# Designs tried in a protein design chat: miniprotein binders against q56419. Part 132

Target 1, 326 residues: q56419
Amino acid sequence: MEGRTLEEVQEEVFKRHGVLVPKKELEDLAKALEEAGLLLTEKVEARLKEEEEKLKRERPMRLAGLSYPEGEREARAFLEAFRASYPGEGEEARVLLMPHLEPSRVPEVYGAALAALEKTPPPERIYLVGVAHRPLKEKAAALPVPFQTPFGPALPDLPALQALDALLPFELFNTPLAFREEHSLELPLFFLKGRFPEARVLPLLVARRSPELGEALKVVLRDFPGLLVLAVDLSHVGPRFGDTPLTRTLAEEARRRDLGFLERLAEGEPEAALAFLGANPTRIDGVEVVASLLPLLRERKGKVLAHRLDLEAPTLSAVGAGTLVL

## First folded at step 13 (miniprotein)

Design wb45
Fold by OpenDDE base, second read of step 16:
Structure wb45 (fold): chain B 326 residues (1-326), chain A 120 residues (1-120)
Amino acid sequence: as target 1 above (326 residues)
Amino acid sequence: SAEELAKELEELLKKIEELLRKIIELAEKGKFDEAIERVDKFIRLLEELIEKLKELVKNPLTKLLAEMIEELARAILELVFYVKDLLKQGRTEDAIEEIEEILKAIKLILEMVKKIAELA
């Protein structure tokens, strides 16, 4: 909360609108909410401390049984079904941009990612860069622990993570709790682990553009070669995101922005991709990730394999998703 | 309108309250899988509540009140994940205790939303 008291706000409302808000009833309710909030906060803090201690050992599945099957057999069938949803062939990827949206919303986009992975030689390690949907202490973070999947744990590449940390001007191993519920890593990791069971993983989150991350990764990739994966969504439009309900015009603009962004990335022009978005009026999710990884995306030519703008009908909102190989 | 939105929020909160009571009932009967399914539904409804609360921001007072409710709702969300873990572990008594605290918080939110509607 902005450090405004209920009293200050009541006074402001009175001054601006001439409405005297019943002070006592609101004060009593506000106090009760605050007391309830404090009690819950204490419980939450105790729980978060326990969860943080667990995250020193492993990151458990949170979306198993919800977004993907928990059982390995069912999980393999899930992968095959998603691959089947994309009728095309993939291309070898050195860099893969793929979504982190709920898989059931954009199956063919994940299918395109799987198609690319079929043409990709098994990497020794995967640099998985997601979007932080929760605040980080630093611009970027890593969690150097096993991530649970239906295919067994995705094990961290500790030597490569340590090499990366040593090149960054900030502590890479920060904000472990941000990883706990972060779907931008969990969802793509399901597909990646399913395809490359022996690959080590560097689970990375970006909250804000970090040019330092891209430069550091460029150095680390020389000694620790691997597949770079950008787990990012594209446009976010409609009421959930502060727009009017989805219209044909708004959808066309979102698609134009998404495709224009992806096409410029496919041409090896990531700066042009960012410049094309300008103020990012359709709220492309992957902007901060791409801005952080510019040194790794420059001059790499590739192909857009899939794109979808998926309607969430209950909110009349839509999210863009794409698959790009470089 | 703010009144229409407040009514929608009230209806949503009532559904949430009913759902919490059903979770308790299912947990007491040892129907943990069914209880967990209802917890997942609760999470979705609570997320919907948080998003709808953003629309209540019409003036500085409603903004402050919405922010207070959102903060409490986020705390509830965190606690609900713990409830889900407790249910998975068969820790029924602990789970029920936490749900009862959540239920109290939801009731306070409902009262606040009603008050916001009266002020709109």
Scores: ipSAE 0.197, ipTM 0.693, lowest interface PAE 2.1, mean pLDDT 88
Fold by ESMFold2-Fast, scan of step 13:
Structure wb45 (fold): chain B 326 residues (1-326), chain A 120 residues (1-120)
Amino acid sequence: as target 1 above (326 residues)
Amino acid sequence: SAEELAKELEELLKKIEELLRKIIELAEKGKFDEAIERVDKFIRLLEELIEKLKELVKNPLTKLLAEMIEELARAILELVFYVKDLLKQGRTEDAIEEIEEILKAIKLILEMVKKIAELA
């Protein structure tokens, strides 16, 4: 398990091939590889430090021109098309659960979220909680800089972020690089900024269950009221996610699992929602987010506006997406 | 089977060598996007090479080389994204300098892959 010594490598070669490789031959080879690795790794580390420095000023768009249009006018038309894809009326939200899956795959689910935002009075700030797809130094993190969007920069709520940081047992601004490529924040933010252009944002990522985050947020929300947004996807099924290939039966089970989870959240019973998923709570990408935010979700009743299981035929896999207002 | 995998490995090495020559030519002509595309293809071929080596070779020296080449391939991938950003910013001279560093690393990987093939 541990790194092998050159003598152990020499002995292993002798046992397998009956040849004794000179120790100097192995040392020369290892030195050549080490020199190459050091030169390239040092350069990569310098570049990552430069990127981290840039993130102290702003978070640039990464998915513009791919998941949404770069231009403001085109972005506005894109957003309105998503609203039009949902035939229902929204409900006012104090807490909104929405997806971060590629929008073009579940337009009616994002449309439902937009419908809810239309009935929601403009918040002064949005607590946007996504899922970390890169490692964090702590259980959760935030980045206190403007996030660029086609509708202009989404400005950070610095007083609220600082209050949150002060209440946590760890440094909140601990992993700037995790925000460089993070679609669980960027995709929902596109829609939120389009609807509430004046709202400030608290961009938060959860990597592991943090009950202390939920407790701190409950305190901060009292003094800094705003819209809480959980940007989470639902069931992940099929080979792409380490599961068996999708069948009609498994797809129906995933839909029932997603809806049972969402309906229990809508009843104000988040612990029951987590328990409903049984022994595999990680089948839903937002489990760690929900588990962290329990104090904010208890006894809050609402409604499931939309749900879809998006099918990926090439991989025989699927991802669930839903819109829930509380 | 070992002989057949070794032949496939040699085929990949020949393609990698020709790819390296083409990358140099493209960089000299200022066709940096095409050069980067060829580097990405080189990385994919290198990853394929490493997987075949894991199947073929039980030599501890060969395993060490494969792991180190994998680490270098990941570092090259990160530099490729940086070069793309430099080109988009119009920083042509800086991009050329980084491409030359990538070319040096690629040549070293070719030497290491040849050594792996010889030790197999």
Scores: ipSAE 0.109, ipTM 0.520, lowest interface PAE 3.5, mean pLDDT 79

Design wb46
Fold by ESMFold2-Fast, scan of step 13:
Structure wb46 (fold): chain B 326 residues (1-326), chain A 120 residues (1-120)
Amino acid sequence: as target 1 above (326 residues)
Amino acid sequence: SAEELAKELEELLKKIEELLRKIIELAEKGKFDEAIERVDKFIRLLEELIEKLKELVKNPLTKLLAEMIEELARAILELVWEVKDLLKQGRTEDAIEEIEEILKAIKLILEMVKKIAELA
C-alpha cells in the first residue's frame, strides 16, 4: 500500500456519487487497522526469521507421531503393514504417481506404491514433485537441505539441483518457508526413504503450470538419471473444498474423472488426460504438476495399480487417491 | 458488485469469529485434535476472505482499505500456523493467547468491511 490517501478516497467518492463520507470515523478505523497490522507484521517477521534459520540446516519432521511413527522400528512395521494391505504385485517404475493424502485413509493405495518400489531398482536420486499448499514467489521451488525421516535424513542431490537451477528462467530456491509444513513432500518421502535409504532427493513444489520446469527436468534427468515421483491427490469433492455436499452421483463422477485421468496418463497421453478433466481441472491438485511435466510423461506407457475415493463423512467430502507406474 | 461482496465478507468474518471461539473452547477442554481440525477450517475461510478481497482491490474507491485488510489477513494466516504448533504441543494457555490476538484483528477487519459496504 502506497500513495493513495483517505482524503483522495473521500474526494473520489464525492466526485462519483456526490456523497460526503465522515472522514474522522474512517481515519480512526484505518489508523487502528494500521497499528494492528504493524504489531502483527513485526511478530510474523520475527517468527519467519526464526523458521528460515532453522530451514537453512534441515527440514524437520512435522507429521511424525501423527501420520507415521517417530521411531525407526515402529516406522518399519508401519511400512510392512501398508505393503501387506495391497495383495497385488507391483511393476517397475521410471515414473511413479502416488498420493500425499493421510496414509491411514488409503492404505491399499500406498501399499500399491510400495509394491512398485519393490520391483524398482534403487535409484541414485529421486525427483520428488509435490503440490505447493502455500504461495510460492515463483511457479515452482526447491529446498536444498536434508529432510528428516524416521529412517534418517533424506539428503539433497546438490549437483542435480544446481543444474536444474541454472537451466530455469527463475531462482529455484525462492520460497524456503513454503517447505516448513508441506505434507505433499513429507508423506511420500516417508515411504520413499524407507524403501530407498541411500537415494538422494530433489524436493520440488509446483504452485502453477511451469512448462520451463518440465523442459529443464528433461535435460537434468538425462545427465542425472533417477526416479520421478509425482506426489498428487486426485478429485477433491464436498464442502471442505468449497463444493456441494457429496452425493452418490458426485462420488461416481469423481471416481470416473480420476480413473479417466490416470488411464490416459498410463497410455502416455498427458495432454488427453488434462483435456479429459474438461472445464474444471482444479478439482485434481495434480493438474498443475502434470501440466508442468508434459515432456517427461509423453509416450510413456504404464499401469494404474490402485485407486480409491476416500469419504470424509463429517464434512460430506471426499479425496481421490491413486497409484500409477509409467 | 462491491456492496454484495462486502456483505459476503461480513458473513464470512462472523463465521470466522465463531470458529475461533470454538477453537478456544476445544483447547480449554484438552480436545487438541478437534481444535486443530477447526484451525484447518479457519485457514480455508481466511484464504477465501483474501481471495474475495482481491475483487475489492479492483475498485478505486475501496482499493486502499481492501489492501490494508488483505495485508492484515495475510499476517494472521502466518500466525495461525503458530497456533497449530502450540495446539500440537498441548500448550493451551499460549494457544489461547494467540487466538485472542487474532480475534481482536478479525473484529477490526469486520468494522472496516462494514465501512467499505457504506462506501460502495
Scores: ipSAE 0.069, ipTM 0.582, lowest interface PAE 4.4, mean pLDDT 84
Fold by OpenDDE base, second read of step 16:
Order: sequence, then structure tokens, then C-alpha cells
Structure wb46 (fold): chain B 326 residues (1-326), chain A 120 residues (1-120)
Amino acid sequence: as target 1 above (326 residues)
Amino acid sequence: SAEELAKELEELLKKIEELLRKIIELAEKGKFDEAIERVDKFIRLLEELIEKLKELVKNPLTKLLAEMIEELARAILELVWEVKDLLKQGRTEDAIEEIEEILKAIKLILEMVKKIAELA
């Protein structure tokens, strides 16, 4: 909160609008909320400390039984169903851009990712780069622990993570709590682990563009080759994101932005992809990730396998998702 | 209108309160799986509440009050994860105690939302 007191705001409202807000009842309620908030905050802090200590050992599943099945057998059937939702064939990927949106919303887009993975030789390691939906202490972070999946733990590549950390001007192993609920890693990891059970993983989050990350990864990939995965969504439009309800015009603009972005990436022109977005009026999620990974995306030609703008009907909002191979 | 939105929020909060009471009832009966399912529903409803609260912002006062409610709601979301873990462990008494605290916080939010509606 901006350090404004209720009293200061009441005074401002009175000055601007001539409305005297009933002071005492509102103050009593505000105080009660604050007291309740403080009590809950102490409990939250204790809980967060325990969770942080657990995250030193492993990252448990948070979306098992919600976004995907918890049981391995059911999880395999889930993968097959998603693959079946994409009628096309994939291509070999050295770089895979895929969504992190709720899988049930864009099954064919995840299906396209699975199709690409079918044509991809099993990598020794996967560099999984997600979007930080919570603040990080640094521009990027990693969590060097096993991530639980229905297919068993995705084990970290500690040597490669250490090599990456050594090349960065900041501590890579920061903000472990940001990984706890981060679906941008958990959801794509389900599909990746299901397809490549023996691959080590480098779970990375980007909060802000870090050119240093891309340069460091370019060096690390020489000694530690692997599949690069960008787990990013595309446009976010509608009331949930500060727009008017979805219209045909707004949807067409979102699709134009999404496809124009993906096509330029497929041409090996990531700078042109970023420039095409300009101020990013449709709020493409993957911008900071792509901006961080420019050295790895340049001159790589590929193909857009799938795209969807998915309507969330209750909010009249939509999110874009795509699958790109390079 | 702000009044219509406030009524929607009040109805949502009432559903949340009823759901919390049902979670307690189910936990007391040892129906932990059913209780956990209701906790997941609670999380979704609370997330919906947080999103709808943003629409209540019409002036600096409503902004401040909405921010206060959002902060408390986020704290509740954090505690609900603990409740879910406690229920999975069969720690019924501890889970109920936390739910009762959450219930108190939800009641305060409801009172504040009503007050915001009166101010709109």
C-alpha cells in the first residue's frame, strides 16, 4: 500500500468530493481489518518460512488433481489425450516455445508441443524458462531441487546450474518461494517429464529482461547441451487485464499480435518480434523471456505449430497460447 | 454500478462463509477428502473475490479499502494452503482453528464491502 492512512484518504475525499466519510465506523472496521491482517501475517510468515525450508529439498506438485492427474497411469492417459487433440505432426525442436496456461483451455496447443517432442531426440537436459508471476529478488532465478511430477521427480542438472550461476552477475539461486506456486514451470514440466523421463531439468524463471541470462546460457549450452523450452503465454485481453469485454476487433488484434510475434520468431528474428509488439498493448506474456534469450533465438528458423486465443467466458477475457519449434 | 458490484461481492462472500462452515462440518465428521474439495472451491471463490474487488475502485478511498481487503484476502489464500495440508494429515483440530480465523477475516471483509457500498 502506498503509505496513505485512512485519515489522509478521508481528508482527500472530503476536499475533492465534499463527502464526509463516516469516520468512526470505517476507522473501527479498518482497524479490525488491520489487526486481523497482522495476526494472519504472522501466521503466514511462519508458514512461508517452513515452505522455504521444504523448497531446499524438493518442489512438490501444487496442481496435481487440479490441472493434471496425480496418478501416473491417469497422467499418461492425459498426455495421450492431449497429443490426440493435435491432428498434425511435429518437428524436431532445439527450442520449443509452449504455453503455461491451464491445459484444459488450450489442449491442441499442448498437443502440438507433444507432437514436437515426439520428433525430438531425448535431451540430456531441459532448460525450462518460465515467467515469474511473483516478484524475484533478481531479474531471473533458478531452483536447484527436484520438482515432483506424476512421472517421478524431475531432477535438477546441478553442474549446468552451477555453470550458469558462475556466469551471471547476480545470484541465480534467489527467491525460492517464487517457485512454490509458479505454474509456468509446473504445467510445462508435466508434459516434458512425461515425454523425457530421464532428462535433467534447469527450472528458470524470468521476472525482467536479462540479456545476461541469454549470453550466459549460450556459453553454458556449449558444455551442457540440451533442449531450450520457453514456457510463455501470449496476449492477455479483456476486463481481467484492464480492457473492455472481448470484441471481434479486440480478438483480431490479439491474434494479429500473437501470430506476428510467433512468425517473426519462426523466421529467426527475435528483435523484430519484440519491435513488432511495440508497447505490447495486448500484453504478450513471453516478452521478457524472449528479450532475455535473444542470443539463443537469433538466426534459428522454425515453425508455428499451433495457436489459440482462448475465451474465459465468465470474465469475457481471453489469453493467447502458441507452440513454436526452432 | 458500484452498488450492484457490492451486492455481487456480498453474495460471493456469503457463499464463501457458507463454504467455510461446510468445510468445518466435513472435517469434524472426518470427511477429509470432501473437505479438501471444498477448500479448493474456496480458493477459487476467493480468487474471484480478489479480481472483482479491483472493480470497486472508484476513488482514492475505495482504492485504499480495496487494497486492504486484497491484502487480507491474499493472506487468507496463504493460510488456506496450510488448512489443506492439515486436512490431508488428518489434523482436524488445527485445521478447524485456522478455518475459524479465516472465517473471522471473511466476516470483516463482508462488513467492509457493505460499508464501501454505502459510500458509493
Scores: ipSAE 0.242, ipTM 0.728, lowest interface PAE 1.6, mean pLDDT 89

Design wb47
Fold by OpenDDE base, second read of step 16:
Structure wb47 (fold): chain B 326 residues (1-326), chain A 120 residues (1-120)
Amino acid sequence: as target 1 above (326 residues)
Amino acid sequence: SAEELAKELEELLKKIEELLRKIIELAEKGKFDEAIERVDKFIRLLEELIEKLKELVKNPLTKLLAEMIEELARAILELVYEVKDLLKQGRTEDAIEEIEEILKAIKLILEMVKKIAELA
């Protein structure tokens, strides 16, 4: 809340519109909501404290049985089916851009990522950079604990994480609760762990562009080489995101922006990719991640393997997803 | 219109209330797997509610009220994950108690949404 009281807002409405909002009924209801909120907040705080203590040890699966199978055998069959959904061959990746959207929505895009991973030598470690959909205390964060997967735990690379933390002007190990339900890490990690079971992971979230992160990672990657993965979605258009229902024109604009962004990244011109988006009117999700990782993306040439703008029919909205190798 | 949206939200909230009551019923019958399935449905509906609440923002008053509702809805979301864990553990009484509290909060949200519709 912007700190405005109901009274202040009522006064503003009166001043602007000449309407006196019935004060008492609204106040009583607001008070009841606040009291209910306080009671729930106390319970929530107690739970969040317990969850935070658990997150000091491990990050459990949240989407197992929902977005992907919980059992290892079924999970392997799931990976194979997704790989089969992409008819092409992959290329070796040093940097992989892949989606974090619900896998069932864009199977061929995840399939393209798997195809790239097939051509990629097993890395010692994976730098997995996701999007923070919850606020972080800092511009970026890491969680230095095992992430559970159907293929066993993805173990953190503690030495590399510590080296990264030492080079950042802020505490990297912040906001552990932001990782608890963050699908931008969990979903890509399923595919990555399934393909590279022995790779250590650096699970990173970006909330705001951090040039410092890219510079620090560039240094860390010299001593701690690995695969860089950008787990980002592309355009978000339609009513869920504040637009009109999806039209051909809106879909064409979303695709144009998605592909124009990915193609410029594939040319090794990440600044040009960001500039191409301008005010980002189609709300490409990966902007803050790309802006943070500029030093790692410059001059790297690659290829767009897949793209899809997926319609969510119930909301007449669409989300773009892509797979890029560099 | 704000009125149409409020009506949609009211319908959604009614479905949520019915779902919560069904979860209680299933839990009382020891049908934990079915109850958990309904909890997952509840989570999705609550997320939909949170997204639709953003559309209610038409003026400073509706903005404030929508923010209050969203804050409470987010608190409910945290508690629902606890309910799911309690049900998985077979802690039926504790789960039902939490659901009853959530149900009270949902009723308050419904009344607020109705009031917003009257003010629009």
Scores: ipSAE 0.216, ipTM 0.708, lowest interface PAE 1.7, mean pLDDT 89
Fold by ESMFold2-Fast, scan of step 13:
Structure wb47 (fold): chain B 326 residues (1-326), chain A 120 residues (1-120)
Amino acid sequence: as target 1 above (326 residues)
Amino acid sequence: SAEELAKELEELLKKIEELLRKIIELAEKGKFDEAIERVDKFIRLLEELIEKLKELVKNPLTKLLAEMIEELARAILELVYEVKDLLKQGRTEDAIEEIEEILKAIKLILEMVKKIAELA
């Protein structure tokens, strides 16, 4: 806090409240906060540098014991319970859209994804595309290290990641710290690694629309064929997301919006799916991922296997989740 | 209202300080699981503090002070994850050292928030 600013604060307080705050008291307090802030900022910088160095070797589990079991045996039983929660048959996927919402909230939707994986031949690699919940230096990023799971480490496909990096106009491995705590990759990966333990992974995050990512991925997939997974949640409704409290009508509208979006994707019309959302595209967190991957989704027909709107009573909010195979 | 905000801030700050002291006590006794549970509660209260401070940034009288406290609170949030890891490893002395630094910073935030409350 500068001296001029302190004097302006004193003057404004006097004008508004008729009270003079002692300048010495404000100066001493501001100095103490600046000294504490400098010390803590240096510690934060050191901590972030340490965490970034750790991420050059591996990405540890963050949600084990919380969202899924830590032990392999318990994790297998957990995965089988999710498959059992979906009464339908799966369908083979070349592209799979699945949620990254807390699995226990929509077990039948994850069960549908497992059913699809059950019908899908084991891929050599999985292109796992999630949504960045932390800022990225570029529109998209990847982390080329093993991701730990209860089923063992999901190994990176280094040749495919390097090919992708070479084709992009920006550095792909640009924000390691964004991967430190990222549930949009960790939660789907648990299910994918459980079903395809030998598959290598390309863990990708999208923060903003990157058509160059979709163009590059189309090229890389020709030389490095694999399963493309879009790990995205659907409608976000209610006060938690800057909307009015959930009502029966708003829930019905959200379900209609989600299904309309998914059905247009299933017809191989991703531009029509984005257009269908109109002025409310931000209500579906998968919008930026779908917009980035247009070249991979056009003219690819499939089927919606499951959809649910998860109700969050404490906040009168809801999040949509679905499973789509293309 | 200004009075409701001031009361909320005072109650929140009291809870935060009490939690930090309890975490030190539990760590000294080797009750690491209970200490970690209190760290998670501290994280939630600190996030609530940051959210409430965003409302104070809208007022010219409190904007500068609120921004300084928000920056400091975010720094503390990053460090508290290190405390949690140290507790999981049973590194008692290292964890307590970090908690003591956090407690010192929280005491300074307490003084500044009291000034903000007076201006609200």
Scores: ipSAE 0.081, ipTM 0.574, lowest interface PAE 4.0, mean pLDDT 83

Design wb48
Fold by ESMFold2-Fast, scan of step 13:
Structure wb48 (fold): chain B 326 residues (1-326), chain A 120 residues (1-120)
Amino acid sequence: as target 1 above (326 residues)
Amino acid sequence: SAEELAKELEELLKKIEELLRKIIELAEKGKFDEAIERVDKFIRLLEELIEKLKELVKNPLTKLLAEMIEELARAILELVLEVKDLLKQGRTEDAIEEIEEILKAIKLILEMVKKIAELA
């Protein structure tokens, strides 16, 4: 393996410089790198295996002390401050769309979600659907373990998760490591657990549109009724996302697409919401979630409670966030 | 040129080494928030290193060593995420042990980059 590549290097050096590099020196260098790489790769593989084993028992907090307080008392005060940042009253939710963006960036949007939860009767379970930021082995995945929060563990609804798994054409519990560092579940869950401490959860990630997930969820929700939460952000524009620097025109286009998407969902027309976005040029990350959950969103009317396009000035980038009740 | 790029990589690696030593110092003093801030800076510089190595992979003279260094750098990136978790937990001794292993690997990468510069 290495011998062949070292011979190529030696030959190329000779062609360009007229000097033969001693094969032994190249072999010694490659051997040192291989030994260091093997030791570190073994450590990484052992660590990932250890993490995967831990995730069979529980999902620990990753953003405590960063995005929200670690202590229960401080976490409660934090929640109340976010609620206070939204001056309006909520609406009862059967389906709630809320962001997973860093909460401190859009406090009034999370406040609107909290207002809706105040008007919502405590659900027995929450179907929490986020966006996969790591590859999944299948189009969607779930992790059937307690998720730690400052308010105590959010317990999985094992019967409902098992019913869902049985109805899907793929293994639902297929990528535990994707849940290790997943803010699209952790950040909304902080707020949901704070408001509904007794509710069990179905933590679900969507990587690509899965119509079979929506069809299976429609069946499961009949037997295991609960609150459906779509934890999605809206437009992602600017250099941080591989786009051009934010201009007034681009910001206006992002707001137009965000609001047009949400307003069509509020009319109970999720196919129209997807069609409105077309190729999704401002990268609304809720597209794959909405496309997967069509059977659950059709003919449900509701209201957009809040929307904000948050500017990241240092990168001339922005992320849209909104709260929608259906 | 490959020689100019190798010089940039040497400077980057020396900055990375300085950051790792500073992280150890801050962790020993119980300044975990400041240590974590330096870990985030280390991650950014390591990602910059990996990106610059892509240019060396395009050169047949340096391709093998550049690919091996990239693999080692990516392994370090995974390990440093554990360092960040250990620092958040105030697990000073465990964090320092892991940083010392990373520092050894960074020193090896620096020596290999110097060798690449000689071969270019």
Scores: ipSAE 0.047, ipTM 0.542, lowest interface PAE 5.1, mean pLDDT 84
Fold by OpenDDE base, second read of step 16:
Structure wb48 (fold): chain B 326 residues (1-326), chain A 120 residues (1-120)
Amino acid sequence: as target 1 above (326 residues)
Amino acid sequence: SAEELAKELEELLKKIEELLRKIIELAEKGKFDEAIERVDKFIRLLEELIEKLKELVKNPLTKLLAEMIEELARAILELVLEVKDLLKQGRTEDAIEEIEEILKAIKLILEMVKKIAELA
């Protein structure tokens, strides 16, 4: 309960609605929930502590067998099928923007990313920047451990991670539990590891815009060159996100914002891309990542390879996804 | 309406309860793979519950109650992940014990949802 007492709520309900909710009934329910919650909380805390200790060694797959195959053979067939879903050719990427949405929803967008990776020389390391869907202690975080994939572990670049940490005004190695279930890293990493099995990885999460991260990475990239990957989704519209059900008008607005954002990034104008969104009424997911990486995106020209606004029919909501190379 | 949404939530919670009981049954029979599959289904239903609870927010009281339910649902989610791990390890008794606690929590959520419907 964020700071409001049952009494305050009771008073507010009475003032607004003229209904006096029986305090005792609320107290009994709250107490029952609290008791249940406390019992569960102790167990949860013990579990979270164990999970945090495990995350000091490795990050296991969470979406294997769900979002992608667990077995290597099946995983390779999965990659090939996704690549086949994009009929075009890719371009060499120095920066790759790709989605982290459930792959089955936007196969051709991931296919476009794979097409770009086919034209990209194998990097020594991949800077994989995802979106934190859980709170971080700091604006950004890294997890300096192997990430499990069907293709074997994605090994961290410890020297590059350490160099990055040394340039940041905050501890980079924070909030390990935020990485445990973070799909914004796991899903893109499947495709990246499948294509570049020998590349080391810097798994990074952004919760809030960190200009410091972009400046630090710009320095680190001089001594530790690699592929920069922005694992971000685009617009989030419809009831799941607080809008009315998807309409043609809402879908057109989401597409307009997604494409307008990507096109400005493709022109090497990331500040213009952010400015174009304004208050971000369609909730483009990648805003905080792009805002953090401005120094790395400026003056880089590229191409939008794919875009999709994917309808989630059960909720009449939609999520935008795109692939951009720079 | 809040009443219609509450009924939908009640139906969802009943499905969740039935699913938890089925997980116990499967675990007791040593059908761990089938049990784990049902756990994954449970997780999806619980996520759906959390999202639908956000729609229940119509006034300060429903907001408070929805927040409390969401907190409990998130705790359940963590425990279910543990249940999945326990089942994978063949620790059936421990898994069943955790599921029984989750069942108690789900029943409390159901009672709260009913109460919200009465207060709406």
Scores: ipSAE 0.215, ipTM 0.700, lowest interface PAE 1.8, mean pLDDT 88

